# VH-VL binders against q8ixk2r445to577, part 276

Target 1, 133 residues: q8ixk2r445to577
Amino acid sequence: FFGMLQNKGLTDYCFDYNPPDENQIVGHQVILYLCHGMGQNQFFEYTSQKEIRYNTHQPEGCIAVEAGMDTLIMHLCEETAPENQKFILQEDGSLFHEQSKKCVQAARKESSDSFVPLLRDCTNSDHQKWFFK
Short names: E, the ipSAE of ESMFold2; O, the ipSAE of OpenDDE; V2, 0.75 times the mean of E and O plus 0.25 times the DockQ between their complexes.

## First folded at step 12 (VH-VL)

Design t20 (framework fv_retifanlimab; at its last look DockQ between E and O 0.90; V2 from the best seeds 0.83)
Fold by OpenDDE, look of step 12:
Structure t20 (fold): chain C 133 residues (1-133), chain A 121 residues (1-121), chain B 111 residues (1-111)
Amino acid sequence: as target 1 above (133 residues)
Amino acid sequence: QVQLVQSGAEVKKPGASVKVSCKASGYTFTSYWMNWVRQAPGQGLEWIGEIHPSDSETWLDQKFKDRVTITVDKSTSTAYMELSSLRSEDTAVYYCTREGKYYLSYAMDYWGQGTLVTVSS
Amino acid sequence: EIVLTQSPATLSLSPGERATLSCRASQSVSFYDLSRMNWFQQKPGQPPKLLIHDASNRATGVPSRFSGSGSGTDFTLTISSLEPEDFAVYFCQQSYSTPYTFGGGTKVEIK
């Protein structure tokens, strides 16, 4: 699966990553932004290693969850996907993070009108449903 | 104006299949989720499933996962709902309904006129 | 699934009176300040008609006498002054999670 990773509940919002430096793509938080599909910042791939890859220049970035955190941060992809980069995209649209045993949910960023994907207890909320477009 | 026009009433025997159509017009068919909802006589409303016509992404109520198939024909802007292994309790008016977009949310804002499906031996 | 309970089942009123309809969800249907609760009006032989979306927003063409309120699990549809054409069945519906579910309905009938 590849393309825009869109949220069902939060209408017309997609995974978005726009690092300040295109040559330094790791270390920043993945956000949600209106789906536009005009640039690489909304192009992701779900791989056979259960990674969510940010498809850009080499080296490739993979979404990871750091210890004790509920945010999605871009790390470098590895030959063997580390545990904190493994997700299960299920048929019901839920995106499950294996290590934390949490689901990815669209959430409002604190004190702003922006949105981010966060790890939350798994529910059947449409805000925890994702699909590629 | 947005219009959803459904196929006519059906009478089926138990065990048979029925396929209801819903022709959409007045909006971009491939940009909105299409839902199917049914209502048994004198009863409430029951959601069956939804499909996005752009790529046929489909989600169903688990209750119907083995008997319902939802499809679209983009060339005719028509959605279909096929229900197999019909039972008497499937007797109902079946509605197609479009989910409109409302900034951060969506809602079923337009409905077809409904299709009565009667299952009787 | 989220169960929606509407009350009362039947509401008998006269034209000009205020109608208050309740819908209670078995769990919260709110996403922060956005409550994914909708209200529909249905008349005999017709499909449901969207009245209110997201708890408090009137759909296009809906008269101002209709209003929605609530958050979390408790929601209310209010008709400030009933018109003859308002006597119908009203359903609440949550769009927070699948399967999308409807309440059992409240029939507003002429007293």
Scores: ipSAE 0.834, ipTM 0.934, lowest interface PAE 0.6, mean pLDDT 95
Fold by ESMFold2, look of step 12:
Structure t20 (fold): chain C 133 residues (1-133), chain A 121 residues (1-121), chain B 111 residues (1-111)
Amino acid sequence: as target 1 above (133 residues)
Amino acid sequence: QVQLVQSGAEVKKPGASVKVSCKASGYTFTSYWMNWVRQAPGQGLEWIGEIHPSDSETWLDQKFKDRVTITVDKSTSTAYMELSSLRSEDTAVYYCTREGKYYLSYAMDYWGQGTLVTVSS
Amino acid sequence: EIVLTQSPATLSLSPGERATLSCRASQSVSFYDLSRMNWFQQKPGQPPKLLIHDASNRATGVPSRFSGSGSGTDFTLTISSLEPEDFAVYFCQQSYSTPYTFGGGTKVEIK
């Protein structure tokens, strides 16, 4: 799949990647923002290796979760996807991180008015359901 | 002004199929989820599924998954729901309803007039 | 799926009286401070009409005598002073998780 990765539960919210330095894409957190499709910040590819790639930039970034963390962070993609970069997008729309056994949920960013994708215990909530547009 | 106008009543035999249409006007059809909900005579409401007209993204109740097809025609701003292998229990009024956009949420804010589908054995 | 249980099934009242309608969900339908419970009014021969979205927000054109409250699993629709046009069936509906579900309804009828 390729496009904007949209949340089912929040009105028109999509994955967005906006690193402070456009030439250093590694190590920053993925956020949620109103879907607009302008520029390259909201376009991702879901690959056969179960990666979520930010591939409109070279070198390509892959979304990862670091050990013991719940935040989605940009890493460089590798030829063989590491386990922490594998997400299973299921038919029910859930986005499952197999290594941690948790699901991606729209979540309120701590001490702020914004939302980010975070790992949480899997539920049936529409806030844990995602689709490509 | 938002309007949803549905096709007329249908009478069907068991095993047949029915396709109900819902013509939308007064808003940007491709920007809002369209839902289908049915109501058997004297009974409550049952959600069937929804479609986003921009890309045909579709979500269905598993109960109907094998018998329902929901589609749109963007050029005519019309949504369709087709139910196959009809049974007498499918006798109901079928509604289309759009989901309006509110702060961080959606809600079914406009409804079609309903289409009675009668299935007689 | 999330089951919604409405009570009472029938509420017999006179114009001018207060109506209190209950809806209980089989699991929480709240996401942070956002409660995904909606209320609809339905009169015979008509489609449902949205009254309240997200537990407490009145839809456009809905009179202020209608109010909603609650969170988690327990929700209430209140009609502060019944008007003749308010005698109808009222449904709650959750939008927290597909498949979306409706309560069985509360019929508000003239005593």
Scores: ipSAE 0.788, ipTM 0.918, lowest interface PAE 1.0, mean pLDDT 93
ESMFold2 (binder alone), look of step 12: mean pLDDT 94; pTM 0.953

Design t21 (framework fv_retifanlimab; at its last look DockQ between E and O 0.89; V2 from the best seeds 0.82)
Fold by OpenDDE, look of step 12:
Structure t21 (fold): chain C 133 residues (1-133), chain A 121 residues (1-121), chain B 111 residues (1-111)
Amino acid sequence: as target 1 above (133 residues)
Amino acid sequence: QVQLVQSGAEVKKPGASVKVSCKASGYTFTSYWMNWVRQAPGQGLEWIGEIHPSDSETWLDQKFKDRVTITVDKSTSTAYMELSSLRSEDTAVYYCTREGKYYLRYAMDYWGQGTLVTVSS
Amino acid sequence: EIVLTQSPATLSLSPGERATLSCRASQSVSFYDLSYMNWFQQKPGQPPKLLIHDASNRATGVPSRFSGSGSGTDFTLTISSLEPEDFAVYFCQQSYSTPYTFGGGTKVEIK
């Protein structure tokens, strides 16, 4: 699966990654932004290794969850996907992070009108359901 | 103005299939989710599923996953709901309904006139 | 699925009276400051008509006598002064989680 990764519960919001330096794509937080389909900042790929890859150029970035965190951060992809980069996009649309055993949920950023994907306990909320567009 | 016009009443035998159509007009068909909801006689409303006409992304109630197929024809701005292996309990008025966009959410703001499907031996 | 329970099942009132309809969800249908609860009016032989979306917002063309309130699991539809055309069945519906679900309805009938 590839394309825009859109949230079911939050109307017209998609995964978005826009690093300040296109030559240094790692270390920043993935956010949610209105789906626009322009450029590469909303293009993601779900791979057979259970990675969510940010498709721009080499080296490729993969979404990871750092220890003790609930945010999605861009790391470099590895030949063998590390545990903290493994996600299961389930049939019901839920996006499950294997290591933390939590689901990716659209969430409002504190003291902001912006939104971010965060790890939360898995629920039946449409805010935890995603699909590629 | 937004209009949803559904196909006429159907009478079917148990085990048969029925395909209800919903022709949309008055808005950009490919920009809004289309839902299907049914209502048995004298009963409440039951959501069946929805489809986005732009790419046919579909979400179904698990209750219907094996018997319902929702499709669209973009060239005619028509949505379809096909229900197979019909049972007597499938007797109901079936509605198509558009989800309008309201800030961060959708709401079923326009409805078809309904299609009565009667299943009887 | 989220179960919506409406009460009362039947409400008998006279024109001009205030109607208060309740809808309780089996779990919260709120997302921060947003509540994913809608209200519909249905008359015999007609499809449902959207009255309120997102708990408290009147749909286009809906008279001001209709109002919605609530958050979390408890929601209320209020008709401040019933008009003859308001006697109908009213359904709540949650859009927080698929499958979307409706309440059993409250019939507002003339006393």
Scores: ipSAE 0.895, ipTM 0.948, lowest interface PAE 0.5, mean pLDDT 95
Fold by ESMFold2, look of step 12:
Structure t21 (fold): chain C 133 residues (1-133), chain A 121 residues (1-121), chain B 111 residues (1-111)
Amino acid sequence: as target 1 above (133 residues)
Amino acid sequence: QVQLVQSGAEVKKPGASVKVSCKASGYTFTSYWMNWVRQAPGQGLEWIGEIHPSDSETWLDQKFKDRVTITVDKSTSTAYMELSSLRSEDTAVYYCTREGKYYLRYAMDYWGQGTLVTVSS
Amino acid sequence: EIVLTQSPATLSLSPGERATLSCRASQSVSFYDLSYMNWFQQKPGQPPKLLIHDASNRATGVPSRFSGSGSGTDFTLTISSLEPEDFAVYFCQQSYSTPYTFGGGTKVEIK
């Protein structure tokens, strides 16, 4: 799949990545932002290795979750996808992170009107359902 | 003014298929989810599924998955719902309904007039 | 799937009286301060009409005598003073999780 990764439960919200330095894409958090499709910030690829890749003119980034954390951050992609970079997009729309046994959910940043994707215990909520647009 | 105009009533035999149309006007068809909901005579409402016309992304109630196909024609702003292998319990009024956009959620704000489908022995 | 149970099944009331309709969900349909609970009115031979979205927000053109409240699993629709046009069936509906589901309805009828 390639395109915008949209949340089913939040009206018109998509994965978005906007690193402060486009030549250094590692180590920043993935956010949710209104879907617009007008640039590179919202285009991701879901690969056969179960990676969510941020494709640019620069080295490719892959979304990861560090052990014990719940935030989705950008790492460099590797030839063989590490376990912390593997997400299963299931038929019901859930996005399952195998290493942690948790699902990606739209979540509000504390003290903010902003949303981010975070790992949470899996539920049937549409806020844990995703699709490519 | 938002309008959803559905095709006319149909009488079908068990085992046949029916395809109901829903022509939309008065808004940007490709920007809003279109839903299908049915209501058996004297009964409550049952959600069948929805489609986003921009990309045909589709979500269905599992109990209909093998018998229902929801499609759109963007050039005519028309949504379709086809139900196959009809049974007597499929006798109902079938509605199309648009989901309006509200802060961080959707709601079914406009409904078609309904299409009665009767499945007779 | 999420089951919505409405009570009572029938309210027999006179114009001018207050109607209180209950909807209980089998699990929470709230996400932070958002409640994915909607209310519809349906008159015989007509499609449903949206009254309330997000548990408490009146849809455009809905009179102020209609109000909604609740969160989590318990929701209420209140009609403060019934008008003749308010005698109808009322459904709650959740959009928290597909498949979306409706309650069985509460019929508000003239005594």
Scores: ipSAE 0.708, ipTM 0.902, lowest interface PAE 1.5, mean pLDDT 92
ESMFold2 (binder alone), look of step 12: mean pLDDT 94; pTM 0.952

Design t22 (framework fv_retifanlimab; at its last look DockQ between E and O 0.83; V2 from the best seeds 0.81)
Fold by ESMFold2, look of step 12:
Structure t22 (fold): chain C 133 residues (1-133), chain A 121 residues (1-121), chain B 111 residues (1-111)
Amino acid sequence: as target 1 above (133 residues)
Amino acid sequence: QVQLVQSGAEVKKPGASVKVSCKASGYTFTSYWMNWVRQAPGQGLEWIGEIHPSDSETWLDQKFKDRVTITVDKSTSTAYMELSSLRSEDTAVYYCTREGKYYLNYAMDYWGQGTLVTVSS
Amino acid sequence: EIVLTQSPATLSLSPGERATLSCRASQSVSFYDLSYMNWFQQKPGQPPKLLIHDASNRATGVPSRFSGSGSGTDFTLTISSLEPEDFAVYFCQQSYSTPYTFGGGTKVEIK
């Protein structure tokens, strides 16, 4: 799959990656932003290795979750996908993080109107359902 | 002015298929989810599924998954719902309805006039 | 699948009276301070009409005598003073989780 990774529950929200320094794409958090498809901040590739790649940069970035954390952070992709970079997009739309056994959910950032993807216990909420557009 | 105009009533025999159309006007067809909902005579409402016209992304109630096909024709701003292997209990009014956008949620804000499908021998 | 249970099945009231309609969900349909519960009015031979979205927000053109409240699993539609045109069937509907589901309806009829 290649395109915008959209949340089913929130109105027109997509994965977005906007690192402060374009030359240092590793280590920053993935956010959710209104889907627009302009530029390349909202384009991701879901690979046969179960990676979510930010492929607008070389070397390519892959979304990871560090042990014990719930935030989605950009790491460098590797030849063989590390376990912390494997996400299973299931038939019901859930995005399952294999290593942690948790699902990606749209989550409100503190008391703001901003949203980010976070790992949470898996539920049937549309806020844990995703599709490529 | 948003308008959804559906095809006319159908009478079908058990085992046949029916394809209901829903022509949209007055808004950007490709920007809003289109849903199909049915209502048997004197009964409540039952959601069948939805499609996003921009890319044909579809979500279906598992109850209908094997018998329903939802499609769109972007060039005519028309949505279609086809139900196969019809049974007498499929007799209902079938509605198309779009989901409007309300902050962080959707709601079915415009409905077609309905299409009566009658399944009888 | 989220089951919505409406009560009562029938309200028999006169014009000018207050109607209170209940909808209970089998699980929470709230996401933070947002509640994914909608209300519809349906008259015979007509499609449903959206009255309330997100539990408490009136749709455009809906009279102020209609109000919605509730969160989590318990939701209420109130018609403060019934007008003759308000005698109809009312449905709640959740948009929290596919498949989306409707309540069985409450018929508001003339006593």
Scores: ipSAE 0.731, ipTM 0.906, lowest interface PAE 1.3, mean pLDDT 93
Fold by OpenDDE, look of step 12:
Structure t22 (fold): chain C 133 residues (1-133), chain A 121 residues (1-121), chain B 111 residues (1-111)
Amino acid sequence: as target 1 above (133 residues)
Amino acid sequence: QVQLVQSGAEVKKPGASVKVSCKASGYTFTSYWMNWVRQAPGQGLEWIGEIHPSDSETWLDQKFKDRVTITVDKSTSTAYMELSSLRSEDTAVYYCTREGKYYLNYAMDYWGQGTLVTVSS
Amino acid sequence: EIVLTQSPATLSLSPGERATLSCRASQSVSFYDLSYMNWFQQKPGQPPKLLIHDASNRATGVPSRFSGSGSGTDFTLTISSLEPEDFAVYFCQQSYSTPYTFGGGTKVEIK
């Protein structure tokens, strides 16, 4: 699966990554932004290794969850996907993070009108459901 | 103006299939989710599923996953709902309804006139 | 699925009176300051008509006598002064989680 990763509940919002330096793509937080389908900042791929890759240029970035965090941060992809980069996009649309045993949920950023994907306890909320567009 | 015009009433035997159509006009067909909802006589409303006409992304109630197929024909701006293995309890008025976008939420703001499907031996 | 319970099942009132309809969800249908609850009006032989979206916003063309309120699990539809054309069945519906679900309805009938 590849393309825009769109949230079901948060209407017309997609995964978005726009690093300040195109030559240094890791270390920043993935956010949610209105789906626009332009450029590469909303293009993601779900791989057979259960990675969510930010597929622009080499080296490739993979979404990871750092210890003790509930945010999605871009790391470099590895030959073998590390545990903190493994996600299961389930049939019901839920995006499950294997290591934390939590689901990716569209959430409002603190003290902001912007939105971000965060790890939360798994529920049946459409805000935890995603699909590629 | 937005209009949803559905196909006519159907009478079917148990075990048969029915395909209801919903022709949309007055708006960009490929920009809005189309839902199917049914209502048994004298009963409440039951959501069946939805489809986005742009790419046929589909979401169904698990209750119907094995018997319902929702499709679209973009060239005619028509949505279809096919229900197989019909049972008497499938007797209902079936509605197509468009989901309008309202900020961060969807709302079923336009409805077809409904299609009565009667299942009887 | 999220179960919506409406009360009362039947409400008998006279024109000019205030109608208060309740809808309770089995779990919260709110996302921060947004509530994914809608209200519909249905008359015999007709499809449902959208009245309120996002708990408190009147749909286009809906008279001001209709108002919605609530958050979390408890929602209310109010008709400030019933008109003859307001006697119908009213359904609440949540769009917070698929499968989308409707309440059982409240019939507002003339006393």
Scores: ipSAE 0.868, ipTM 0.940, lowest interface PAE 0.6, mean pLDDT 95
ESMFold2 (binder alone), look of step 12: mean pLDDT 94; pTM 0.955

Design t23 (framework fv_retifanlimab; at its last look DockQ between E and O 0.69; V2 from the best seeds 0.77)
Fold by OpenDDE, look of step 12:
Structure t23 (fold): chain C 133 residues (1-133), chain A 121 residues (1-121), chain B 111 residues (1-111)
Amino acid sequence: as target 1 above (133 residues)
Amino acid sequence: QVQLVQSGAEVKKPGASVKVSCKASGYTFTSYWMNWVRQAPGQGLEWIGEIHPSDSETWLDQKFKDRVTITVDKSTSTAYMELSSLRSEDTAVYYCTREGKSYLSYAMDYWGQGTLVTVSS
Amino acid sequence: EIVLTQSPATLSLSPGERATLSCRASQSVSFYDLSYMNWFQQKPGQPPKLLIHDASNRATGVPSRFSGSGSGTDFTLTISSLEPEDFAVYFCQQSYSTPYTFGGGTKVEIK
């Protein structure tokens, strides 16, 4: 699966990544933004290694969850996907993070009108359901 | 004005299939989700699934995933719901209903008149 | 799925009286400032008619005597003063999570 990763509950919002430096694509938080399908900022791939790859540069970036965090951060992809980069896109649309045993949910950023994907307890909410478009 | 006009009543045998149509008018067909909901006689309402006509993105209740197919014809602004392997318990009035989705509103605001599907031997 | 429980099952009242209908969800159907709960009115032989969307917003053409309130798991539909045409079945419905689900309904009947 590849393309825009869109949220069902938060209609018309997609995964979005905009690193400040195109030459250093890791270390920043993935956000949600209106789906526009333009550029490379919203192009993601779900791989057979259960990675969510950001395929705009070499080396490729993979979404990871750092210890103790509930945010999605871009890391470098590895030959063997580390545990904190493994996600299961389930049949019901839920995006499950294997290591934390939590679901990726569209959420409002604190003290902001913007939105971000966050790890939350799985609740079957449409805000935890995603699909590629 | 927004109108959803459904096909006429159907009588089917168990094991057969039925395809109900819903013709939409009075609005931009590709801008709203189309849902299918059924209601058995004297019973409550049961959601079957939804489809977005622009790209045919579809979501179904898992209960119906193996028997229901929802489609659209954009050229005629018509949505279809096909239910196969019919059983007596599928006897119900089937409704199509338009739903707008935005951060500010999620509601099935217009409904078809309903299509009675009777399954009997 | 999210289960919606409506109470009471039947409400017998006279025209002019206040009607209070309850709908309880098995889990929260709210996302920050938005509650994904809708109310429908249904009369015999007719499709459901949208009354309230997103917990508290009256649909177009709905009289002001209808109002909705609530958040999280508990929601209420209020008819301030019943009119003869208001005697019908009322359903709550959540649009928070697929599969979308409806309550069992409350029948408002004339006493």
Scores: ipSAE 0.840, ipTM 0.932, lowest interface PAE 0.6, mean pLDDT 95
Fold by ESMFold2, look of step 12:
Structure t23 (fold): chain C 133 residues (1-133), chain A 121 residues (1-121), chain B 111 residues (1-111)
Amino acid sequence: as target 1 above (133 residues)
Amino acid sequence: QVQLVQSGAEVKKPGASVKVSCKASGYTFTSYWMNWVRQAPGQGLEWIGEIHPSDSETWLDQKFKDRVTITVDKSTSTAYMELSSLRSEDTAVYYCTREGKSYLSYAMDYWGQGTLVTVSS
Amino acid sequence: EIVLTQSPATLSLSPGERATLSCRASQSVSFYDLSYMNWFQQKPGQPPKLLIHDASNRATGVPSRFSGSGSGTDFTLTISSLEPEDFAVYFCQQSYSTPYTFGGGTKVEIK
């Protein structure tokens, strides 16, 4: 799949990555923003290795969750996908992070009106359901 | 003004298929989820599924997944719901309804007039 | 699947009286300060009409005598003073989790 990764529950919100330095894409958090499809910030690829790739930069970035954390951050992709970069997009739309046994949920960023994807215990909420547009 | 106009009533035998149409006007068809909901005589409302016309992204109630196909034709602003392998318990009024947008949510704000599908042997 | 239980099944009242309709969800349908519960009115031979979205927001053109409240699992629709056109069936509906589901309805009928 390639395109915008949209949340089912929130009106028109998509994964968005806008690193402060276009030449240093590693280590920053993925956010949610209104879907617009402009400037390549919202284009991701879901690969056969179960990666979510941000492929507007070389080398390509892959979304990861570091051990003990719940935030989705950008790492460099590797030839064999590390376990912390594997997400299973299930038939019910849930986005399951196998290493942590948690699901990606739209979540309010603490002390703000903005939203980010975070790992949470898996539920049936549409806020944990995602699809490529 | 938003309008949803559905195709006319249908009488079908068990095992047949039915395809109901829903013509939308008065809004940007590709910007809003379109839902299908049915109501059997003397019963409440049952959600069947929804489609986003921009990309045909579709979500269905599992109980219908193997028998229902929801599609759109963007050029005519028309949504379709096809239900196959009809049974007598599929006798119902079938509605199309769009989801309007509000802050961080959706709601079924406009409904078609309904299409009665009768399945009888 | 989230089950919505409406009570009472039938509410027999006179014009001018206050109607209070209950909807209970089998799990929370709230997400932060948002509650994904909607209310519809349906008259015989007509499609449902949206009254309240997100628990408490009136849809366009809905009179102020209709109000919604609640969060989590417990929700209420109130009609402060019944008008003749308000005698109908009312459904709650959750949009928190697909498949979306409706309550069984409360029929508000003239005593």
Scores: ipSAE 0.758, ipTM 0.910, lowest interface PAE 1.2, mean pLDDT 92
ESMFold2 (binder alone), look of step 12: mean pLDDT 93; pTM 0.951

